VHH binders against O-glycoside alpha-1,2-mannosyltransferase homolog 6 (omh6). Designs and how they scored, part 33

Target 1, 298 residues: O-glycoside alpha-1,2-mannosyltransferase homolog 6 (omh6), of Schizosaccharomyces pombe (q9p4x2)
Amino acid sequence: MYFLILFSSNAELGEVLRTMRSVEDRFNKRFHYPWTFYGMDEFTEYFMSTTSTIASGHCEYGTKGITYTNHLQFILTISYLVHWDLSQVKPLVENNRLYQQRADALAQENLSYVYSPLFHSFQDWVVRSLLYHPQLEYDYVWRIEPGLKLVCEEKKDIFSTFKDSDIVFTNHVCERKHSGIYAMEEAIEEYKILNTQGDFSNIWVYSNNYTYCKYWPFNEILSLKQIRHNQTYTNLINYLLGSGGTYYHRWTESDILSAAFGVLRARANHMESVGFFLNDDVHYCPETIPYTGRCACL
Short names: E, the ipSAE of ESMFold2; O, the ipSAE of OpenDDE; V2, 0.75 times the mean of E and O plus 0.25 times the DockQ between their complexes.

## First folded at step 16 (VHH; framework vhh_enristomig)

Design u3 (from t5 with S103N; at its last look DockQ between E and O 0.50; V2 from the best seeds 0.00; counts 0 for: unsure alone 64.9 < 65)
Fold by ESMFold2, look of step 16:
Structure u3 (fold): chain B 298 residues (1-298), chain A 122 residues (1-122)
Amino acid sequence: as target 1 above (298 residues)
Amino acid sequence: EVQLLESGGGEVQPGGSLRLSCAASGFTFSSYAMSWYRQAPGKQREWVSTITSGGSTYYAESVKGRFTISRDNAKNTLYLQMSSLRAEDTAVYYCTKDFKWRNHDWPKYDYWGQGTLVTVKP
């Protein structure tokens, strides 16, 4: 079973509706896959009624706290306690000093959100909790962000092309490595000394000394069944999360997931027939315009 | 261009109260989480409080129960009501635009206001 996931807030309803209309008109009206929405706050009745009217499949609505009510520990609030309450958590005193030193250093590298407990908690929550959430009873998820517009008719069921061994289908983005990325590479070097499972020769989609390419987390299809049942993936994820790198090194969910998929030899495959715009600078248009005019690219 | 203008700081006696304001422009205020940070002289900047676009609030343990964050989306204004102030609360307080769960629309760097000084007398 497949589903579409969209992160949003009530304030972004307009963008959400435009994205949903595009995806429904160009793809989902033929397949009726369900939508799942997550936000930081409870969705209003208006948001839910309006979005469900647009959807051709079932809609489910959650909040950042969906894992909060289903876990022994409160993941979002735990991140705040770790950062700010030295008197209550003696083993974390070093974390406060190291965290602040790292945040100041990362700020000098022109990175956003280096001080934000909310940002760090979200990156951790996606990797640790969301992809394993028991309420997500699906084999694959298509991650879509508000602002995305499909520009081609997608008559083929995109999900049907996946082999059982496939883990991820997406595009990729390349960025300059920051000091936190070098720290991740060092952590994985340490990990591989003690672990023999997995292929550690190329943890990124592509990389050189200064640049790395990772899966594009804004428009991607992930195999939840592979993620949930692969112990090599789970062991590496637990190691990386246990190091605290989402907090100390500003690792993003895409950094962590891309490295883990690299160890599994998952490769980025371009969805060559799926054209989309997300904003002025983030877009993909198939190389050839269709003879029938099925794509509207500029 | 993001602009954040903090105000409402000043001198206060221990146990006193102040209300900080942050006027925001250059972005869709209602769609972002907003946060307060503070920095005492010679100390590191520390997180104080966050409010989500829908009004959920989070506080550092050092201020929980004494500070209240709020927002007025119609006026594009963020507030911090501070009570039971202590000498340790003396700092420059900064407002910032926080994360909205968009992985494609991250700013290159964090946006900070000029700050507003809060001084709690010994």
Scores: ipSAE 0.702, ipTM 0.888, lowest interface PAE 1.3, mean pLDDT 76
Fold by OpenDDE, look of step 16:
Structure u3 (fold): chain B 298 residues (1-298), chain A 122 residues (1-122)
Amino acid sequence: as target 1 above (298 residues)
Amino acid sequence: EVQLLESGGGEVQPGGSLRLSCAASGFTFSSYAMSWYRQAPGKQREWVSTITSGGSTYYAESVKGRFTISRDNAKNTLYLQMSSLRAEDTAVYYCTKDFKWRNHDWPKYDYWGQGTLVTVKP
């Protein structure tokens, strides 16, 4: 089973509707895959009713209150509520001095949100939700950002295509390396001392000496079935999360998961046939027109 | 262009109260979480409070029960009501635009105002 997922707020309803219309008209009206929404706040009845009107499939809205315990025996044992509520989340920062020092250093590297507990907690929450949230018990998920528009018509079932090729994730974005990424490499070096599973020789896909590439969470498909049911994935990801790296090194979910995908040599698809427009800075126009589709990238 | 302008700082005695304001422009204010930070002399910048676009509020443990964050979307203004002020609350207070759901690593600097100084002393 496959589904579309969108992280959003009630305030973003306009963008959500535009995005949904785009995705439905260009793709999902043919397949009727369900939509799942998650947010920092509970969605209003108006949000739910309106979005349900646009969707050709079923709509679900994230539930708060899910609790899980990390039973892995590492440096830190952590219990989390797998919902977006900072008041219920125990801070992962054990060393405030170190956190502040690292935050300042990362700020000097022109990274955003390095001081934001909200951001750090959100990254942690997203990763753990993808791994453990019971509402996400699907084979594949297509994460879609509010405001995203598809620029190409897709008549083929994207999910089926991914499944047939055993694709685990999409790789869309290449970013500048920063000290946080190096810290993750070091963490993985530590991890491999304890674990022999995986190929640690290539944790990143590099475009050049200064950039690394990862899946783009604005428009990417993940095989949750493969990720969730692979203990190697879960162990590595939990190790990284347990280190508090989302705080100390500002790791994002895409950083963490992409590293894991690299270690495990997960199969990737760049979705080059699926053009999109989010904003002037975030867009992609396929060079090749899809088999039966039409592309309009302007 | 994103602009943030903090105001309302000043000198107060311990136990006193102040209300800070942050005037925001250059973005859709109502769509963003907003946060307060502070930096004491010789110390590093620390998170104080956050309010989501939906109105959920979060506080650092050091200010919980004493500070109240709020927002007026019609005025594009963020507020921080401070009560029971302590000497350790002395700092320059900054407001910032927090992230939406867009989880991206923009090679972009965080947006900060000039800050407003709060001094708590007898």
Scores: ipSAE 0.500, ipTM 0.804, lowest interface PAE 1.1, mean pLDDT 81
ESMFold2 (binder alone), look of step 16: mean pLDDT 80; pTM 0.807

Design u4 (from t1 with S103T; at its last look DockQ between E and O 0.39; V2 from the best seeds 0.00; counts 0 for: pae O 11.7 > 2)
Fold by ESMFold2, look of step 16:
Structure u4 (fold): chain B 298 residues (1-298), chain A 122 residues (1-122)
Amino acid sequence: as target 1 above (298 residues)
Amino acid sequence: EVQLLESGGGEVQPGGSLRLSCAASGFTFSSYAMSWYRQAPGKQREWVSTITSGGSTYYAESVKGRFTISRDNAKNTLYLQMSSLRAEDTAVYYCAKDFKWRTHDYPKYDYWGQGTLVTVKP
């Protein structure tokens, strides 16, 4: 069983509706998977009533963080927040000389958001809390963002044959390694001394000395069962988050998740039949049109 | 093209007040969080305040209770009402387009205004 996650604000309702219409028309009208919405602020009644009218499945809405501490020690550092809340992290970044020094250095490497508590807290919240959220009680999640438009009809339930170790994605991004990425690689090399499970030589989709490629999670299917119940994943995530690298090194959740899935030996599959546009700039069109599916690709 | 224009800076006596404005264009203002940062001469840039698209506000401890961030989404304008100003508040204040919860909206560089100087007299 699967569900759709969408991050949005009330101001984005128009784009949200266009995205939902395309996903419902091309896929979900046949499967009725539920939608879960997350945002920085509480959703208005208008947002909720309008989106629920379009959805063919149940809709849930979450905004403010709720800290939940697991009583098992080895996962105690992963808290569950149903709602994001910036106030929990601002004391960690204020009057913190190391944070400020690292932000200045990263800014000189032409990185965005290096000074933003909002940015850092979101990256941490996704990895630490969201993917463990109790209302995400399904085996898989399909991560979707406003601006996505599915343009090919998908008649099969693409989730029905996925293995627990699968990551299904439609895109990846390649970037120059910044000093924070080298720091992550060093942290993982230190980690592997006592932690021999996993494939530490293949932590990225692709990499060389200067460039790395990672999964781009805007249109991505993840196994929540694997994330929540795999000790190799949980131990690595606790190690990386415990270092504070989302704050000190400007690690994104895609940096952390991509490296963890690489170490986990998760199998990455491209969604070959899922054609999409993301705004006007990113797209994928299937090489062949399925003879029972229609594509409005162009 | 994203454009941010700060205004309202100037000189003020200790304990005085100023209201900064930031006119924004080139993006859907209402869907983004907006932030104020400041930088004193020779010092590191520091976070001052953030307002979410829905109006939730957050403040650095050093300005809490003295500064009020607000926005007018109809006018695409961000504000910072500063009161009880102190010499330590002397800085160039920058308006910033902050993070929207997206993986496809990471610019190659941050969008800052040119800044507006606030000087609190000794």
Scores: ipSAE 0.706, ipTM 0.889, lowest interface PAE 1.1, mean pLDDT 78
Fold by OpenDDE, look of step 16:
Structure u4 (fold): chain B 298 residues (1-298), chain A 122 residues (1-122)
Amino acid sequence: as target 1 above (298 residues)
Amino acid sequence: EVQLLESGGGEVQPGGSLRLSCAASGFTFSSYAMSWYRQAPGKQREWVSTITSGGSTYYAESVKGRFTISRDNAKNTLYLQMSSLRAEDTAVYYCAKDFKWRTHDYPKYDYWGQGTLVTVKP
């Protein structure tokens, strides 16, 4: 089972519609995969009606989040039940002084969202949702960022291609290392003492001493089946989430999951035949134009 | 153009109360989360509170139980009710429009007001 997913809000309807039109025209009109929308707030009827009109497949709308208490789990794996009650969602900040101190430090490193508890909460929510959300019982998920456009037409079934090759994730990007990433490396070293499972020799692909590569959280296909059913993924991810790294070190879901992918040496496909455009700063143009001939980069 | 205008700041004694307002324009106010930040002298700006478009509220640990964030969508106004004020609450308070729900590290555009000064002085 495969599906398209957008993490969105009512305020992003315009971008969502443009994205859906792009994806439908370039790909999904041929396969009619369902769309699933997730957000922190309930979607309006107008949002649901308009998006349903564009979709060639079924549309589903979910607003469930994860509830957790403000305590850090450093040694024990998080084993509590996942509660999907948005009314009880709160930042996982145990030490406010430390949080502010780290945020200030990260700000000096010119990182974005360092003062955004909502961002941190959302990162945590995304990861936990991918692992445990009961509505995400699919083999593969295509996470699509509102505003994304496909630049080339794809006639092949991308999901089938991924499945046939046991691909776990897609679209990597290399970014500058920051103090948060160094902190994650330290956390992983600590984890290694507690857990002997996995190959930690290739957590990230480093282009050099100052950069690391991770998957794009803009346009990504993930094998949920492999991620959810592998104890190595679950243990490491829960450990990292339990450390509160999303708050104190601004770990993103892509950072955390990419680390796990590295440990498992997960196979990647970069969707080089499709390409994408989000904005002037976030885009990928295929180096080779597909045979379909309907390919133009913005 | 997005505009945010804070008001309601002033001088208060410890233990006192104050209500801040932020008038918003230039965007669909009801569709966005809104936040309060503050910056004390010699310190960097810190997050205080956020209210989502759906009404969910979040607070910094330092103000939890003392501050209450709320919004009036009909008036395009954000509020911060402050009680049990302390000297350490002294700062310029800023209203901010929250970002779209994103998980990415790419250029962002923050919209802030000019700020309103809150001084807690004995």
Scores: ipSAE 0.006, ipTM 0.240, lowest interface PAE 11.7, mean pLDDT 78
ESMFold2 (binder alone), look of step 16: mean pLDDT 81; pTM 0.822

Design u5 (from t1 with H104Y; at its last look DockQ between E and O 0.40; V2 from the best seeds 0.00; counts 0 for: pae O 10.4 > 2, grease 25.1 > 24.2)
Fold by OpenDDE, look of step 16:
Structure u5 (fold): chain B 298 residues (1-298), chain A 122 residues (1-122)
Amino acid sequence: as target 1 above (298 residues)
Amino acid sequence: EVQLLESGGGEVQPGGSLRLSCAASGFTFSSYAMSWYRQAPGKQREWVSTITSGGSTYYAESVKGRFTISRDNAKNTLYLQMSSLRAEDTAVYYCAKDFKWRSYDYPKYDYWGQGTLVTVKP
């Protein structure tokens, strides 16, 4: 089972439609994989009706279901893995002073969203949703950012290709190391004392001494089946989330999951045959033009 | 062009109340979450509160139970009702248009107002 997902809002309908048209025309019209939309608020009838007209497959619409009322008080832990009842989630970390200190420090490193509790909460929610959300019981998920466009036509079934090669994730982006990443490495060292499972020698792929590489949060395919059914993934991820790293060190879902992928030496694919354009700063052009000949990079 | 204009700041005594307003223009106000931030002298800017397009509200722990964020979509206006004000609430308060719900590090445009000064003085 495979599906496409968009984390979106009603305000992003225009970009969502453009993205869907791109993905449908370049790929999904041939395979009719379902679309699932997630947002902080319920989607309007207009949003749902309009997006459904573009999709060649089934469309589903979900919501976060619960919101954080405090930025630090409710770093949540899911106690029961098969019961998606957020009312039973307990706060793990509450330290406003530490948050402020770390945020200030991270700001000096020119990191974005350091003063955004909502960002941190969203990151936490995304990770937990990928791990435990009952509506995401699929083998693979393709996370797509609204506004994304595919630059090349793909006639092959991307999901099948990934499955056949036991690909777990897509690794597209290399970013500058920051103190948060170093803190994650330290956290993992601590975790090693508690858990002997996994190979911690390679947390991330590094392009150089100053960068680390992770899957694109804008356009990535993840093997949910492998992630959800591997206790090594879930234990490490829960440990990291439990530390409140999303708040204190500005760990993103991509950071956390990529670290876990590294521990298990998960196989990656860069989707080099497809390419994408989000904006002038976020894009990838395939180095080799696909055999289809329908490939134009912006 | 996105424009945000804060108003309602002033001097108040501890325990007092104040209501801030933010007039928004240049975008579909009702479709976006809106936030309040504040910056005290010598401190970094900090998040205070957010209200989503759907009406969900979020608060910093330091202001929870004392501040109330609300919005009037018909007037394109964001509000912050502050009560039980403390000296530590002294700051320039800024209105901000929230980003799209994304979790990525790439260049984004933050839209902020000019700010309105709130001084809590005995």
Scores: ipSAE 0.007, ipTM 0.258, lowest interface PAE 10.4, mean pLDDT 78
Fold by ESMFold2, look of step 16:
Order: C-alpha cells, then structure tokens, then sequence
Structure u5 (fold): chain B 298 residues (1-298), chain A 122 residues (1-122)
C-alpha cells in the first residue's frame, strides 16, 4: 500500500494546487494513490474541498487532538499518538540556560532556526510521531512539499520498483558538519559501546572530518513497514531523541533519519527516472529516460 | 530581500501597556510563522511568543496572560500587545521570521528586525 504526503498550510493553497496538479498529471492520475496532508494548523473546509477535487485518490487531513503515552517504545510502535502541538515541547526550551547557550554557539556557526522552539518541535515530531501516525496505515509514503513540480511524464509506477528490503528512495546532499553533527556522532559512538545491533562503520551516505552527506528530506519515498517494525531503528531513535539533541544540538529530522538508515545499511536509491524542479532551488533532469514532448526539462 | 522593521517601543510605568509592530517585506508573510524574542541587558536572547501561519499562538510562561501576539496578513504586519508590564520585561524586542514547515530551505542565518527598546521603569 502506497501513499502521498504533503506538508502545507492553508495560506499555501495556490502552491499546493500547482504541486498536486503536477504530480497528478505526470504520475498519480494513472495510479490513484491517496494523499494525506499535514500542517501546523487545522485545514479549512475550503482547503480540503479544493484539494480533494483535484486528487485522483482519497484525501486525508491531519486530525486535531492530543494523545499521550508514557512509554517510548509504545509511542514509536503504535503510531496513534498525537497531532503536532508546540505546547507539548515548550517547557524543554523556555527558561533553559543550556538550550540558550547552545543556540548562541550554533548561531556563530551560521546555522539558522537555532532559537526556534517551532523548528525544533517539528524536527522532533517528524521522527518521534509522524512516521508512526495512525492515519499512515501504508507500507510506503512519498514525501512531497509545495513547490515541487514533476517535469517529465512518469508512466511507470515508481513504487513498483521497490524491493522488499528497500528503506528509502531519494537524493542526497552534502553539507559541512556543524558542532551539533559532531555531537550526534559522539552520541552514536557512546550508544555503540552498549548496543551491538546494527552497522556503525559508516552512518552517513558519505563523510570525512568536515563534510557529511545525508538523504535529502524532500521528494523522498520511505518504507514505513521497514521503519516501524525494525527494533534496531527504534532503539537508536529512542536513544537519540532521549538525549534531547533535536533541541540542544539543532539536529534536523534528516540528520537523525540518515544516521539511523546508515546503521540499518540502507542503500541510497536515487529517483533517477523522476524529473523535477523544486521552486528555483533544485532542478533535476534525468539523463537516462526517453524524453517526450510532455517533458519540460530538456 | 527579507526586511523586518520593528516599532512601538518606549518607556512605560509598571502596569502599563505598549503595542509593538513589525512591518515585513521580501517574503510571503502569510506562509510563515512569526515570533517575538527579547534580550535584556547582560542576558541571552529568549523566546517570547510565536504565531503560526494559521493563527495559533504560543507564549513563554513569563508573559502568558499579559502579552498577545497577532498578525495582519493584509498589511504584512506582526504585533505584540503588551500589558501589565513589569520591570523584568525591560529588553530589546526582536521580530523574527520563523519556520515555514519544510524539510529544506534553511537559510544560512536567521532574519531579525533591528529591535525596539522597551523600558519599564523600576
């Protein structure tokens, strides 16, 4: 079972519609996979009515409500936990001198959003809660964001190219390590001493002393089946989240997920057949697929 | 180019009120969460309040019940209505363009206003 996820707000409806039309025209009109929408605020009736009219499959919208559990394994395993709400994590950052000192230090490293409880909360929520959300009852999800445009016809069902052992299909990016990334590496070395399951020989797609390459967190297909029922993944994620590094070290969800996939020895599976633009920032034109008059890439 | 221009600071007596404004330009204001931060002399910058794109509001415990964050998307303006002001509220207040829910698009630095000074007399 397969599923399209779009992260958005009501204010972005126009861009959402352009993205959805692109994905529907170039891919989903042939497959009718369902869409799920998540945002920081409840979606309006207008947003839901308009997007559902364009979708060729069923639409789901993130639900209101907060459900708490006191058991970390239970939280990650059952996936019916919570809709995002900044109030749940606010006490971790306010009146917290360690957090403020770390934010000041990270700001000196040209790193944005280091002071933002909202940013940290989102990163934590994706890893801790979203991928286990009870509305995501599917084996695979394709993460899509407003601003994405498919620029070539994708006639083949991209989900059909997955092997049972595949965990992630995406692109990767290389960045310079900031002090928070070194802190993550140190945390994983400490974890490794007490835990022997997994492959800790290379947790990044590639790295050296100053640079690391991680899975790019947009236009990404993930195996929820492999993630949800893999105890090695779950144990490492619980350890990393328990350290508070999403708050104190400004870890992003892609940092955490990429390291965990490295421990699982996930292979980078690039969407080499998928042509796409993401706003004006990223342009990918595949070299190996036939181009037609319907391809606005080359 | 992203620009944030704060105004409305000044001197007030304890128990008084001020309304801070932040005029925003250079980005799609309605799509972003917006926040207020403050920095008292000799202290670290601290979070005060956040308003999401959809209007949900969040406050630090030290200001909850006394401050109200709001936005006017038609005017691209963020507000902070401050009431029941205390000496501890004395600080430079900064308007910040906060996170739009995206898995990328992280600038190299945060966008802050120039700050507006609020002084609550002892």
Amino acid sequence: as target 1 above (298 residues)
Amino acid sequence: EVQLLESGGGEVQPGGSLRLSCAASGFTFSSYAMSWYRQAPGKQREWVSTITSGGSTYYAESVKGRFTISRDNAKNTLYLQMSSLRAEDTAVYYCAKDFKWRSYDYPKYDYWGQGTLVTVKP
Scores: ipSAE 0.716, ipTM 0.896, lowest interface PAE 1.1, mean pLDDT 78
ESMFold2 (binder alone), look of step 16: mean pLDDT 81; pTM 0.812

Design u6 (from t5 with Y109F; at its last look DockQ between E and O 0.69; V2 from the best seeds 0.00; counts 0 for: unsure alone 64.9 < 65)
Fold by ESMFold2, look of step 16:
Structure u6 (fold): chain B 298 residues (1-298), chain A 122 residues (1-122)
Amino acid sequence: as target 1 above (298 residues)
Amino acid sequence: EVQLLESGGGEVQPGGSLRLSCAASGFTFSSYAMSWYRQAPGKQREWVSTITSGGSTYYAESVKGRFTISRDNAKNTLYLQMSSLRAEDTAVYYCTKDFKWRSHDWPKFDYWGQGTLVTVKP
């Protein structure tokens, strides 16, 4: 089964509605896939009632808190961090001289958010918790962010084109490597010495000594089935998260996921039919003619 | 484009109080988390407090119970109410437009203004 995820805050309701309208008009009015929303704060009743009125499918809204599940036959109490909360990450950055020294070094490379517990905790939470969230009981997720506008009519169910072995469908972006990315490459080189499962010959979509290309997470379809049940993926993710690189090396969830997908040889997948704009700053048009009847890329 | 103007610093005696302000412009203030950082001479920059767009607050352990972060979205202004000040609180204080939950469109560098100096006298 399939569902839509949108990250938002209550203050962004207007942009959320514009994004939802484009996705609903171009695609979801025919398929009625559900929407799931996550944010740092509880959503207001107005946000929830307004977005649910626009949606053609069921809407779910993430809430803060730790949810306990008891399994009486095992006499277990299980605590899950279901929603993001900065309080659980602050000890990693407070009075941590190594973190502060590495943040200073990264700041010299003109890299944003190197000092931000909020930034680091979000990257960690996406990889560690969100993709395993109990509310995401589906085979695939489409990650959508406010400001996205679909520009092509999608009458065919995009999800129906995926093979069982497919893991990620997205576009890619290329960036200059910073010292933290070199540190990730070194960590993976050390990992493969003891963990030979997977293809470590090229972990990025493309790379050279100074540049690497990774998947865009802001318009991205992921196979939750593969992510949750592929031990090669899970083992590498646990290794990378356990190293603390999201904090010490300013790794993003895109860096971590793209490397892990590379080890699974997932990088050939591209959303060729889906045209989009994002805040007029980023765009992709699958057709060379600016106006074709299916796409309105101008 | 982005402007963050800190004010309200000064000299105080131990146990005293100050209220810092940060006037923000050039971005949609209400959509962003906002944070305070500080840097004492010869020391590294450290996180002090964060307030989310929805008003949830977080504090470094060293200031918890003594500092209160708040925001006024109508005035595009961030505040830090400091009380029970100690000598260790002496630093230049900076406000920041903190991370917005997005996977894209991040600034290429963090903007750091002049800051506002807080001095707690012996």
Scores: ipSAE 0.725, ipTM 0.897, lowest interface PAE 1.0, mean pLDDT 78
Fold by OpenDDE, look of step 16:
Structure u6 (fold): chain B 298 residues (1-298), chain A 122 residues (1-122)
Amino acid sequence: as target 1 above (298 residues)
Amino acid sequence: EVQLLESGGGEVQPGGSLRLSCAASGFTFSSYAMSWYRQAPGKQREWVSTITSGGSTYYAESVKGRFTISRDNAKNTLYLQMSSLRAEDTAVYYCTKDFKWRSHDWPKFDYWGQGTLVTVKP
């Protein structure tokens, strides 16, 4: 089972609809995969109504943390999930002084949102949701951001293609290394002492000495089945999350998951057949014309 | 260019009230969560409050029940109503644009205003 997911807000409805129309027209009208929407705020009836009219499949709408409280599986993890409530930041940040010091240091490295509990909590929530959220009990997820447009028509089932090749994730972006990433490497070294499972020699794919490459969640497919059902993934990820790294080191979900993918040498696909346009700075045109012959790149 | 301009700071006695404003420009204000931070003399910057684009509000424990964050999207203005002010609330208060779901909209660095000084003393 496969599904499309959008993290969005009510204020982004216009772009959401444009994105959905693009994805539906270029791909999903053939397969009718369901859409799942997540946001910090509850979606309005108007949002749900309008998006449902665009989708060729079923639409589901989720929200922060509340869903976790109703699932027995999350009883033991509630202490972590409460951090999505910004009023409960303290439990995750055991050392406020350290947090502030690290935030300042990261700020000096020109990293954004280093002081934002909302950002940290969101990153934590996203990772945990991908791992455990009951609404995401699918084999694969296609994470899409509002504003994304597909530039080529795809008649093949992308999900099937990924499944057939046991693809776990996509790598799409390379970023500069920063002290947070080094801290993650150190954390992983510590983890190695506790668990010898996996190949820790290659945490990330590096483009050069100063950059690391990771999946970029604006247009990425993940094998949730493989991630969720592999204890090596979940143990490592939980270890990293448990360290408070999303706060102290500003780890993003993509950082954490990409590290885990690296440890397990998960198979990646760069989605080279799927052209997209997000903005003038973020776009990709396939080098080969899709077999459909319909590809209009910007 | 993103611009944030804080105002409304001043000197007040303990137990007093102030209302801070943050005028925002250079981005679609209504689409972003907005936050207040503060930095006391000799201390590090700390989060105070956040309001999402949808209007959900969050507060640091130290200000919960005393501060109220709000926004006027028509005016591109963020507010912080402070009541029952304490000496420990003395700080320069900053507003900032918080993140969106869209990662491509995330800036490489945070945007801050010049801040507005709040001094609580007898």
Scores: ipSAE 0.338, ipTM 0.700, lowest interface PAE 1.8, mean pLDDT 80
ESMFold2 (binder alone), look of step 16: mean pLDDT 79; pTM 0.803

